VHH binders against DNA primase DnaG (dnaG). Designs and how they scored, part 11

Target 1, 371 residues: DNA primase DnaG (dnaG), of Nanoarchaeum equitans (q74mb1)
Amino acid sequence: MAKFAPVQYKYIIKAEFEIDGIVDREDIIGAIFGQTEGLLGMELDLRELQKQGKLGRIEVEYKRVGNKTIGTITIPTSLKAVETSLIAAAIETVDRVGPAKARFRVKEIVDVRSSKREYIRNRAKELFVQLLSKTAPDIEELRRELEEAYYSKQLIEYGEEKLPAGPLVEKSDEIILVEGRADVVNLVKHGILNVLGMNGINIPKSVVELSKRKKVTLFIDGDRGGELVLRNLLAAGADIDYVAVAPPGREVEELTNKEILKALKSKIPLEQYIKNLRISINNDENKEKYKELLSKVFDTKKAIVFDEQFNIIDEKPLEEIDKLPSAYGIAIDKILDNETYAKIKGKYQLILALDSNVNAQERVITLKDIQ
Key: E = the ipSAE of ESMFold2; O = the ipSAE of ESMFold2 at other seeds; V2 = 0.75 times the mean of E and O plus 0.25 times the DockQ between their complexes.

## First folded at step 2 (VHH)

Design L10s (from L10, 21 letters changed; framework vhh_7sr4_2; at its last look DockQ between E and O 0.01; V2 from the best seeds 0.00; counts 0 for: pae E 21.6 > 2, unsure alone 64.5 < 65, placed apart)
Fold by ESMFold2, look of step 2:
Structure L10s (fold): chain B 371 residues (1-371), chain A 122 residues (1-122)
Amino acid sequence: as target 1 above (371 residues)
Amino acid sequence: EVKLVESGGGLVQPGGSLRLSCAASGFSFSSYYMGWYRQTPGKQRDLVADISRGGTTKYGDSVKGRFTISRDNTKNTVYLQMNSLKPEDTAVYYCAAKSYLYGFNPQLYEYWGQGTQVTVSS
């Protein structure tokens, strides 16, 4: 049996045609399917979409005027706006029906469920121009480009830093805080309009001040990069209430609607998230090795480098830290600061330090993390 | 799981009063607009009353002055006090919830209760 329920259509494509000849309805429909086949790839193939119930029956109305056939086409679709616009543009490429020359022009795309009909009409025109100007690019990349262009126009700029934001960020008592513009675009694409993005690892002042006035959920990637963002926000004094985490190995900017809603539904209080991080460190197989290495370097004013088996390769005073070879890891008898990190950046996969003032790209484990 | 559970419906004589309650769970109640809608057989659902997270109310024209919507964010409950009931008020009454991000737009309600029957007859 089918694993999907009937879906109400979201958009209606309306197009006009003029054909220099006398043709039947089936000739017109055949030309549409035939001349668009392969143009948008298999996932947007019109026959396949119709079999899946994502395209409705193509309705054709026409009149014959002299030796010409003139009329309209109506196509219901349950696809999203971007895919609907691509299909509409593809229909305009149909230039023959049998032996007769034909001209197809999309008149409008009607939003059955929304007051956004005018926006989609204007956007379809822009996407049509963009599609015609590109050579045979990767269809997946084209889809991503069109979606980015469409949803980026719905963003606003927030604060003096001109941060990317959804249109409801100022009116909302709650916000969802994400790392960057691509995350904001993806959430807005999926109907989440109270979202605010940041830029880089330097935490914007506007974010810190906003966080003290509104309830904030930080929505982070499912890797270490997301944890670094939280740490820097807390260090800057931001008032974070909840944390939502993307699935392991996934980034917020790439999540589907279901994944976004699940992650936000599963948000946890900040305090619990921090506790979970401490429990995860305690269960690390190598925790005793980290503790041994940090203990060995503690109060020596030295740094030691070690291999993947935690064998010490070399040891030097902190003043000569830049003379140490690249290795799996390094342990240092100091707080990891910007000056020290500049000397060791990119040479190690793991950094053990007494504490850290730096947002390092490598994994950093401190005494606080171990306890 | 999100749940909206209505109570307080029943049979009442014309001119009488009823108080409906809707207990909510599974979402951040204080971040949602709450509303009451009603439906009679053969007709679409009609707005009875909406209330924003901050207490701003909106009423359907046929119930203004007779019905009062209120909410208690500490108990996650929304109420509908119905006075001076008329036979035309007979319907199934539904509790509804919508994120504050969508305002009072009735087409954007995300969650609906099972409904409670209110019957006004002699």
Scores: ipSAE 0.000, ipTM 0.095, lowest interface PAE 21.6, mean pLDDT 80
Fold by ESMFold2 at other seeds, look of step 2:
Structure L10s (fold): chain B 371 residues (1-371), chain A 122 residues (1-122)
Amino acid sequence: as target 1 above (371 residues)
Amino acid sequence: EVKLVESGGGLVQPGGSLRLSCAASGFSFSSYYMGWYRQTPGKQRDLVADISRGGTTKYGDSVKGRFTISRDNTKNTVYLQMNSLKPEDTAVYYCAAKSYLYGFNPQLYEYWGQGTQVTVSS
C-alpha cells in the first residue's frame, strides 16, 4: 500500500542459483533469510538490515527447466564493501529451498558508483569463504581480515626501499607520513590516499628526498614512540612541515574515521610542536636536574650514573660505559645508538643523551627535550 | 640585540680561495652551535658547515675536503675557509646560531645573519 522513496545503494550483489525442484519467488527469498539467520550475528542479520533500509528488495528472476528452478537474484545494499562481501558469501551457504536441494553462487558485486573495484569484491568473497571453514571465528575478526585484504590491494610500493604507500603519493603536492604499513592501510581505508609509510626506526632515503619536494604532515602516535620517530626524521634531515598526533594512548593504525579526521584537521606546524614538547618537559618536577646532568657530560666524552635523588654515583669515559654500575639513571655525551644501548640496556630506568636513534624500553630524555 | 655579521665575501676565480668571518654579539657565544649555510635564488638554504660549541664539525657533501669551519670563542667569531672554489659554490652565505640544546638540526637555528655574496666566475 505504502510507497517509499528509494534508498541510495552502494553495491548490488548478483548471484546465480540452481534448485532441484519447483519453487516460487517467495520460497527462494524465505530460504535466503531463513538460512542466513544468526550466521553473521545480529549486526549483519538480513532481516534486520532490510528493516533498517540497508538491504534493498531482493529481486528474483527464474526459469523452470525440467524439474529444476534456475535463475538469478539481485540484492541492493547501502552497506560498505566489506559487509556487502560478508553477506554475499553467506548467501552461498544456502543449500535448500523448501524441500529442494539448492546451490547459490555469487557472480559479482557491482559498485553502483564505479565498476573499477569489481575484481576486488569477487576476491573478497573467496577469502571470506576460506575464513568460514577455519573455525567459528568472531565476526569482528572476519571483518578486520577482509578489510585488511581489500585495502592492502590498493597500496603501492614507493622508492627503492619498497615503502608502503597510498596510490596518490606521487601525484599529490602534500603527503601524510606515517610510521608503518598498518598505518597506511588504515588511512587508505578511510579515504586518505596521499599517505606514505616508513618501515621501522631506520629512516629511508626516499622519505628524506620526498620531504624536500612535497609538503609533509607527520602523523604520529601520542606516546614517546611517536616522538622518537619525529626526532629520527629530523636527525636524518627530513623537511617536516606539520605534525598530527593520535589521541593519547592510541596508535594511528587503530583510529576510527572520526579520530583520523580530527587529528589531521588539528595538525600544527613543526616549530609549534617542538615548543610544546619543551614546555611539557619543563613542567617535569626534575627538569632542572636533567639539565644539570646533561650539562656536566656535554662535550666531555664521558658518561655519569646517578641515583633517584640525582646524586652522581660514578663517572667513566664513554669507552668504559659497560663498566658503570646499574643505577636509577645514566647521562651520556653521545647520541644513543644501537651499539651503546646494547651495553646499557636494562641497567637504568632513565637515560639522558644528546639525542636518540633507538626506541629504548627505558625513558630517554635528550637535549631537544629540555631548554 | 642579537647580531651576526658576515664578512669576507666577494668575486673569485675558479680554483681560488675565500675566508668568511662571522662576528657574533648579543648572546653567550660559547653556548651556541654555529653554522654556515648558502642559498641560490629559489632554493632552500643548504648546509655548508656546522660546528658544535666543543669543536665537532659537520660538512655538506659538496664541500667536504675543500671547506673548513672553525671558531674562536674568545673573539666570538666563526670562520669558513673556502678553498678550490667552483662556479657551483656561487651563493649567498649565511652565518647561523642556535642553542646547543637543539643539536645539528637546521630547522632549529634561532639566529641568522644578513648574508654575504660569494661569486665564482664561470
Scores: ipSAE 0.000, ipTM 0.134, lowest interface PAE 20.2, mean pLDDT 79
ESMFold2 (binder alone), look of step 2: mean pLDDT 80; pTM 0.811

## First folded at step 4 (VHH; framework vhh_lunsekimig_d3)

Design A1 (at its last look DockQ between E and O 0.02; V2 from the best seeds 0.00; counts 0 for: pae E 23.0 > 2, placed apart)
Fold by ESMFold2 at other seeds, look of step 4:
Structure A1 (fold): chain B 371 residues (1-371), chain A 121 residues (1-121)
Amino acid sequence: as target 1 above (371 residues)
Amino acid sequence: EVQLVESGGGVVQPGGSLRLSCAASGFSFSSYYLYWYRQAAGIERELIASISRGGETNYVDSVKGRFTISRDNSENTMYLQMNSLRAEDTGLYYCAAKSYTYGSRTLYEYWGQGTLVTVSS
């Protein structure tokens, strides 16, 4: 039967582990934090999430079986399913605990809110049955069908290409641009009436002309297809001012009212969106250079600063790290701790280190990030 | 500065007992996993016993039940009580102290110079 949990937790990650040795509990927890740090980005850093109350205390139960340590971990989380799944997958990458090899395997992710929703559903049904009712469920379905058909018929045709549009596209000085008709219908259904669709991969002349007269927010799906639409618009000469992005793996046509409003409120200037794309591409190309630089500093007790071309500018012993010039990046032969970070904060955009114990504002890449 | 010094080795008859000590200077044992290794002539150094920071112990089968590893953080010393000694226990006994990062990589590793144990009639 259903068990109620505190409402602030949404999921519980349950994982098993086998460790080829005898270790302390603190080493198990330390390995989880240490080997997942930086793997999922700063927003999903386990130390930060725990400090923010979004990740509960890691509970560890284990027993000794011969010379092995075998057990389970339980991690409550208030994060959504995608983030919880990413964290669970990251935990499976933990392959050492203290002196010993380890294997971690997620057995299940329990949805604690599903249990509570079942209770509420059943109790609500009991209370409703106590009320006499002649309302037929078919009226609700007919209402939904009429609403869907009604909003579909509210669309107008814009331009020579007869593009699907909301009724306020010509009157508004700001336009939300979407890929197709289904997106337009969904936005109009949720009260967004200054919307224009493009009918697929061809970029309509009317869209390009409109973009030069009005402020345009491009609202794209949360996958590679949305980025392709933007690239095609720019190639055709469209003047796009902002970009709004649907949640990862979600299409604009399927979004709820809350998701639409959140995405539109979180729109970013085009220039910033392009910078984000360029940063992602550059990082993938430079993985081998990160490996080279970390290898050069490994076990040397030195730090090396380098430019955007990854050419070494200067190097000094770790004791003199504060004497190194500002540059694009720095590689250090130590764990990045608060003392070291205080000496280099703000001087570099990229920090390469053996590991990290700090929440740096700069990007930090560690040895395990480049494996 | 950092030093591990073994003591307590010697010549013992089969069936006898010895107690080895490993004293640390220049650092504290409290954050370290501690180990005893044994090296017989002509063979590779082998781990025989370990003890975690929290006192959890591990032994190889050849010494299990006969040897006892312990630690005394107030004296900054580790011990190996060796009972029912056999000729095969003859060798140099080394202590080691190892610390690990949260990523489980070795951070510091220190070794002693060894103390000789000879089991012979």
Scores: ipSAE 0.013, ipTM 0.546, lowest interface PAE 8.8, mean pLDDT 80
Fold by ESMFold2, look of step 4:
Structure A1 (fold): chain B 371 residues (1-371), chain A 121 residues (1-121)
Amino acid sequence: as target 1 above (371 residues)
Amino acid sequence: EVQLVESGGGVVQPGGSLRLSCAASGFSFSSYYLYWYRQAAGIERELIASISRGGETNYVDSVKGRFTISRDNSENTMYLQMNSLRAEDTGLYYCAAKSYTYGSRTLYEYWGQGTLVTVSS
């Protein structure tokens, strides 16, 4: 199985091309990879760099003018300036696309970090005036606020929900999906520009639609809150390809550059992540307690409420489930549906059920989860 | 061994009714989305009805209002009640069970061998 390298872009190569013929997008991309192969050694091979996540997806825009194809390409890189310049020069050596003569010319190499320095200068003046009229904050807080203001303005709005996004989310075939705006700001700050945020627990329709068209890596917090986000996405029908997880107890919005890169490099396919969740339940020291409680309710038409020691506190028929007290957990002899969940929402930390049709906020363990 | 077995097919007149059954052995329906497909002569197999784990149903327009899909997880069976049958409904009917995690990706997929329905005078 393959691991994708973390993505943190420092530069964007922009090149123009003119092709003496009618060609397809795949021909253009193929020529770039094929004619640069071996020019800079294996360590700067474009295909390998893309597999490692150090070179982003090559985006191509073109139009057909008479017998010619004219356009531009953009290539994000996380490489340093020297390596980026070498790759840009290698791209200029491409002289054919499919059957046609071609010429490529690097228009510019954009430094992702520096393009917003003028914005920061002007915005800092506005914030400085605001600060003087309120209270002089701690110097570290002021620096943080200026950085947030700078990178927040680099964000774009995506979809009808106006979701927070990095500037390359629409152009990239792969995106990194995060929970909220603060996560997007942090990733953009560290050069990850193909990032899209969501509006908390409610899954935007634009995210679900996008997940059907693009490869998606879900980057979640390192606690059970992150699991809830994944569960909600899956219930909404989103097509998630990979999962990256922040270190235990850490939020994506607070990660350092190194932590972001490590988490993204360690991403795993969704199916493997789900299997790991099942294995975690199977290795849970309380697994046998879950089995015992589910066995006790099975085919009884009842619900059982239990404490943290898994002692039964109360038991009632399913028709009276709303009359059960709040506790650590509840086990029910049915599929957890919306009607039942409405009656028990927020009363328990753990729900044991035969199966589930619901995006519960609480941890849900079903018969399939415990085999 | 894992098997899906359809039954209930046969010959009926236009306007008649049939109830198809699909019984599973070797695995439980409870965690699967269930489907009925139809294959008429010379045509590719087409989905006609589906039912989620929670009982949400979907139908293709040509059968909507005439066919009803249902499931009984305790008997490990699925049903297709077919009413107001037409000549166009003639074909081989397949049941399928597909495991969908929350991500909509098929994880496991099982098919029956089909039961023939003929609507003719």
Scores: ipSAE 0.000, ipTM 0.092, lowest interface PAE 23.0, mean pLDDT 79
ESMFold2 (binder alone), look of step 4: mean pLDDT 83; pTM 0.817

Design A2 (from L10c with L101T G103P F104S N105G P106R Q107T; at its last look DockQ between E and O 0.02; V2 from the best seeds 0.00; counts 0 for: pae E 8.9 > 2, placed apart)
Fold by ESMFold2, look of step 4:
Structure A2 (fold): chain B 371 residues (1-371), chain A 122 residues (1-122)
Amino acid sequence: as target 1 above (371 residues)
Amino acid sequence: EVQLVESGGGVVQPGGSLRLSCAASGFSFSSYYLYWYRQAAGIERELIASISRGGETNYVDSVKGRFTISRDNSENTMYLQMNSLRAEDTGLYYCAAKSYTYPSGRTLYEYWGQGTLVTVSS
């Protein structure tokens, strides 16, 4: 068995219960663990969380009145507000203790570290109602939905384009620039308040203007061809000072606190990023295979799909590109535009094209990249 | 949320076989080097097998010829086929995925699973 380290609690769940029968403390605690098992997945399993020290001891105070047992439950937790709210909601689903009918009701969730109790109570109530109304949502998607709704209230609108921003964007000497609203929400969730979002490959004038007055770190996804986003920003006249990159295969909007901090601490000057990009392409051992595939498709009006060994699996005319199977990669005889990308998004890990005017999430290699 | 989950552990007799799997959610394995580690009681966690992004494998001497690592990027899963198991193979088995930021190369990112227990005993 692993050792339990002392944990400073963030929230206390307080609930009341009424049980139509005579039961003991152990019966009540057993019902809570038993009837919540599996409801929130293994990550939020109450027994596991208590073993990890993330839930404190469930304190139960009760009295017997006639043939009923009534009382209160106090559960300390070191989890974040969203997870605490999910657990609180799950406790209200407990409807039996042994053979007896039971009713549990969460009265409040108290912030141990803050006097902002009223905010937490109201927010937990909103999230609790949402949880009870969902028919069978995936817990991870539910968590994302609750967090997005919660942290969106902390955003401000910046500029005439009403860009999503953290509340400290005006006051800070330095700005973290991200692509979209979901990225801003995630950074604000993790305490990064000097963040500003923009419109994909369409660069807002307010972003360009701000970049000339403040130091800007561009924070981009790990799988994106950063060249297109950066090229659009530079072409629009933005003054980008640093670049930070999410881990490979990850988007900024989905990063953990540790990943965000590590990426920001490891930001590099723009000029060095551009040099590294050029060196990385030149050192790619498959460069000649990319050239061969693009040469085979050039001026044919076709697309070809290939496996990880760069063997051709299938080919079709460009007008039938949506009929090609998923594979390791695809090479196309055209400039990758939004229309074409919509038809192939998510089917391939590598896209070879004559040029690109989209910010694809997959790796895109063009003729200019391999000349 | 990013997560690695090992499965396939259990109790097996000496000489027996087990197949471990490691499934990723929240990211794609394709950009990562993948690893199996094990931790026996009282011993530091040790690397036992690795597989590169392109499928090249490496093993420590104690498992060569008995264990086979493989990956299936389309299923976002890595495997460890363990044959001819010995008592010394008992321990917690962890999967890990490691990569650097593109194109900076400055920062190592790594993800770890929670481990799956393998017990080799009569």
Scores: ipSAE 0.012, ipTM 0.494, lowest interface PAE 8.9, mean pLDDT 80
Fold by ESMFold2 at other seeds, look of step 4:
Structure A2 (fold): chain B 371 residues (1-371), chain A 122 residues (1-122)
Amino acid sequence: as target 1 above (371 residues)
Amino acid sequence: EVQLVESGGGVVQPGGSLRLSCAASGFSFSSYYLYWYRQAAGIERELIASISRGGETNYVDSVKGRFTISRDNSENTMYLQMNSLRAEDTGLYYCAAKSYTYPSGRTLYEYWGQGTLVTVSS
């Protein structure tokens, strides 16, 4: 057992708030102190209680939703139940934060009989939030950071590339292959321990080698970028057996337990997934125009930019691709690689290429896509 | 004694840029949330941008990506950089500062400028 400070808190007040405006964290805390000042007398004044060590630091988590600020506060106390309840009720009287109208509601008062381990857990969360209290306004991102720190201790390093992996990746006959470390952490959090991450678009040799001796399910995000990961894996010679896809607009790293299990249960054989992709492209009303533009650039060593009517705006050799203007789309006579993508990123909505090794933000259509 | 003064308005072509300033006298911006409002002819003032004391910004959809609000507390001045101006951006632009004091009071302090005219036309 490690040495730990004694546990001193008896109760934790948890309250929710909704604020009709964009406000700073410091104003949320200031409103709580300011609007309760004098309300319960000097013996239960929150600033005095904090000075006396009877009230812990007020922890605030919030998120912007349109023009509102919505979140929660957590207040540890060493006071008895009656005093804690009075303070909780006083907090519900707070009706302004900065210039904005606010509403506070106590969700619960938690009776903490914490062991040494619970103290360490709660205190570590408080200290981490305190460290970031001025620099980390995204409460949901903070939750991810804390979960990553906690579950990262359960990960192993796989292969010479030191890939993030769950502890059962070597022992299992089947693996779940995901794009990155955050995905591995999320799956391990939810009890899936035969998972391996790839750290981005580059395809590690250890992944290719493992895929030839184990059954592989590729678990990808629900957008176009996941299709790129699959294509790069196949080009590198990986043996992918199944594909599981996150719901549209969702990332694997953000999925709940139910969503993960549903997606993995709904996995389909690779060949069927590829067939489904071809059917989707064949229904695109502009398919013939994509073919036409790719045919024009094929074997020319050039790039062509075009407008929404698919009229050619400009044309330059591939060496001068960075000199082409922004437009609706670009067609290039090469495989889209990282070097080329860096020169055109953000300038176009549609990229037509011979093939792609890049997880581009824009829609990418290749020769294989328009077969 | 206490006042807000806008400047930088004028006539500009569509697609052009202007930079508005709002200078405070008689009080310090550092304790205040700062706002830009716009009033087109015959229409009520509308909030278009805000910036908190800590620098968090918010914009209405019609100006998002084109306008940038900023503050310089050491110069007691707020700015609105307006790019890619459109005809519908024409109007009188007001600066406002708002604070709710703690712990000594619960009074909302609210100050307004007189406005500066922006006209987007060819």
Scores: ipSAE 0.224, ipTM 0.714, lowest interface PAE 5.0, mean pLDDT 82
ESMFold2 (binder alone), look of step 4: mean pLDDT 83; pTM 0.809

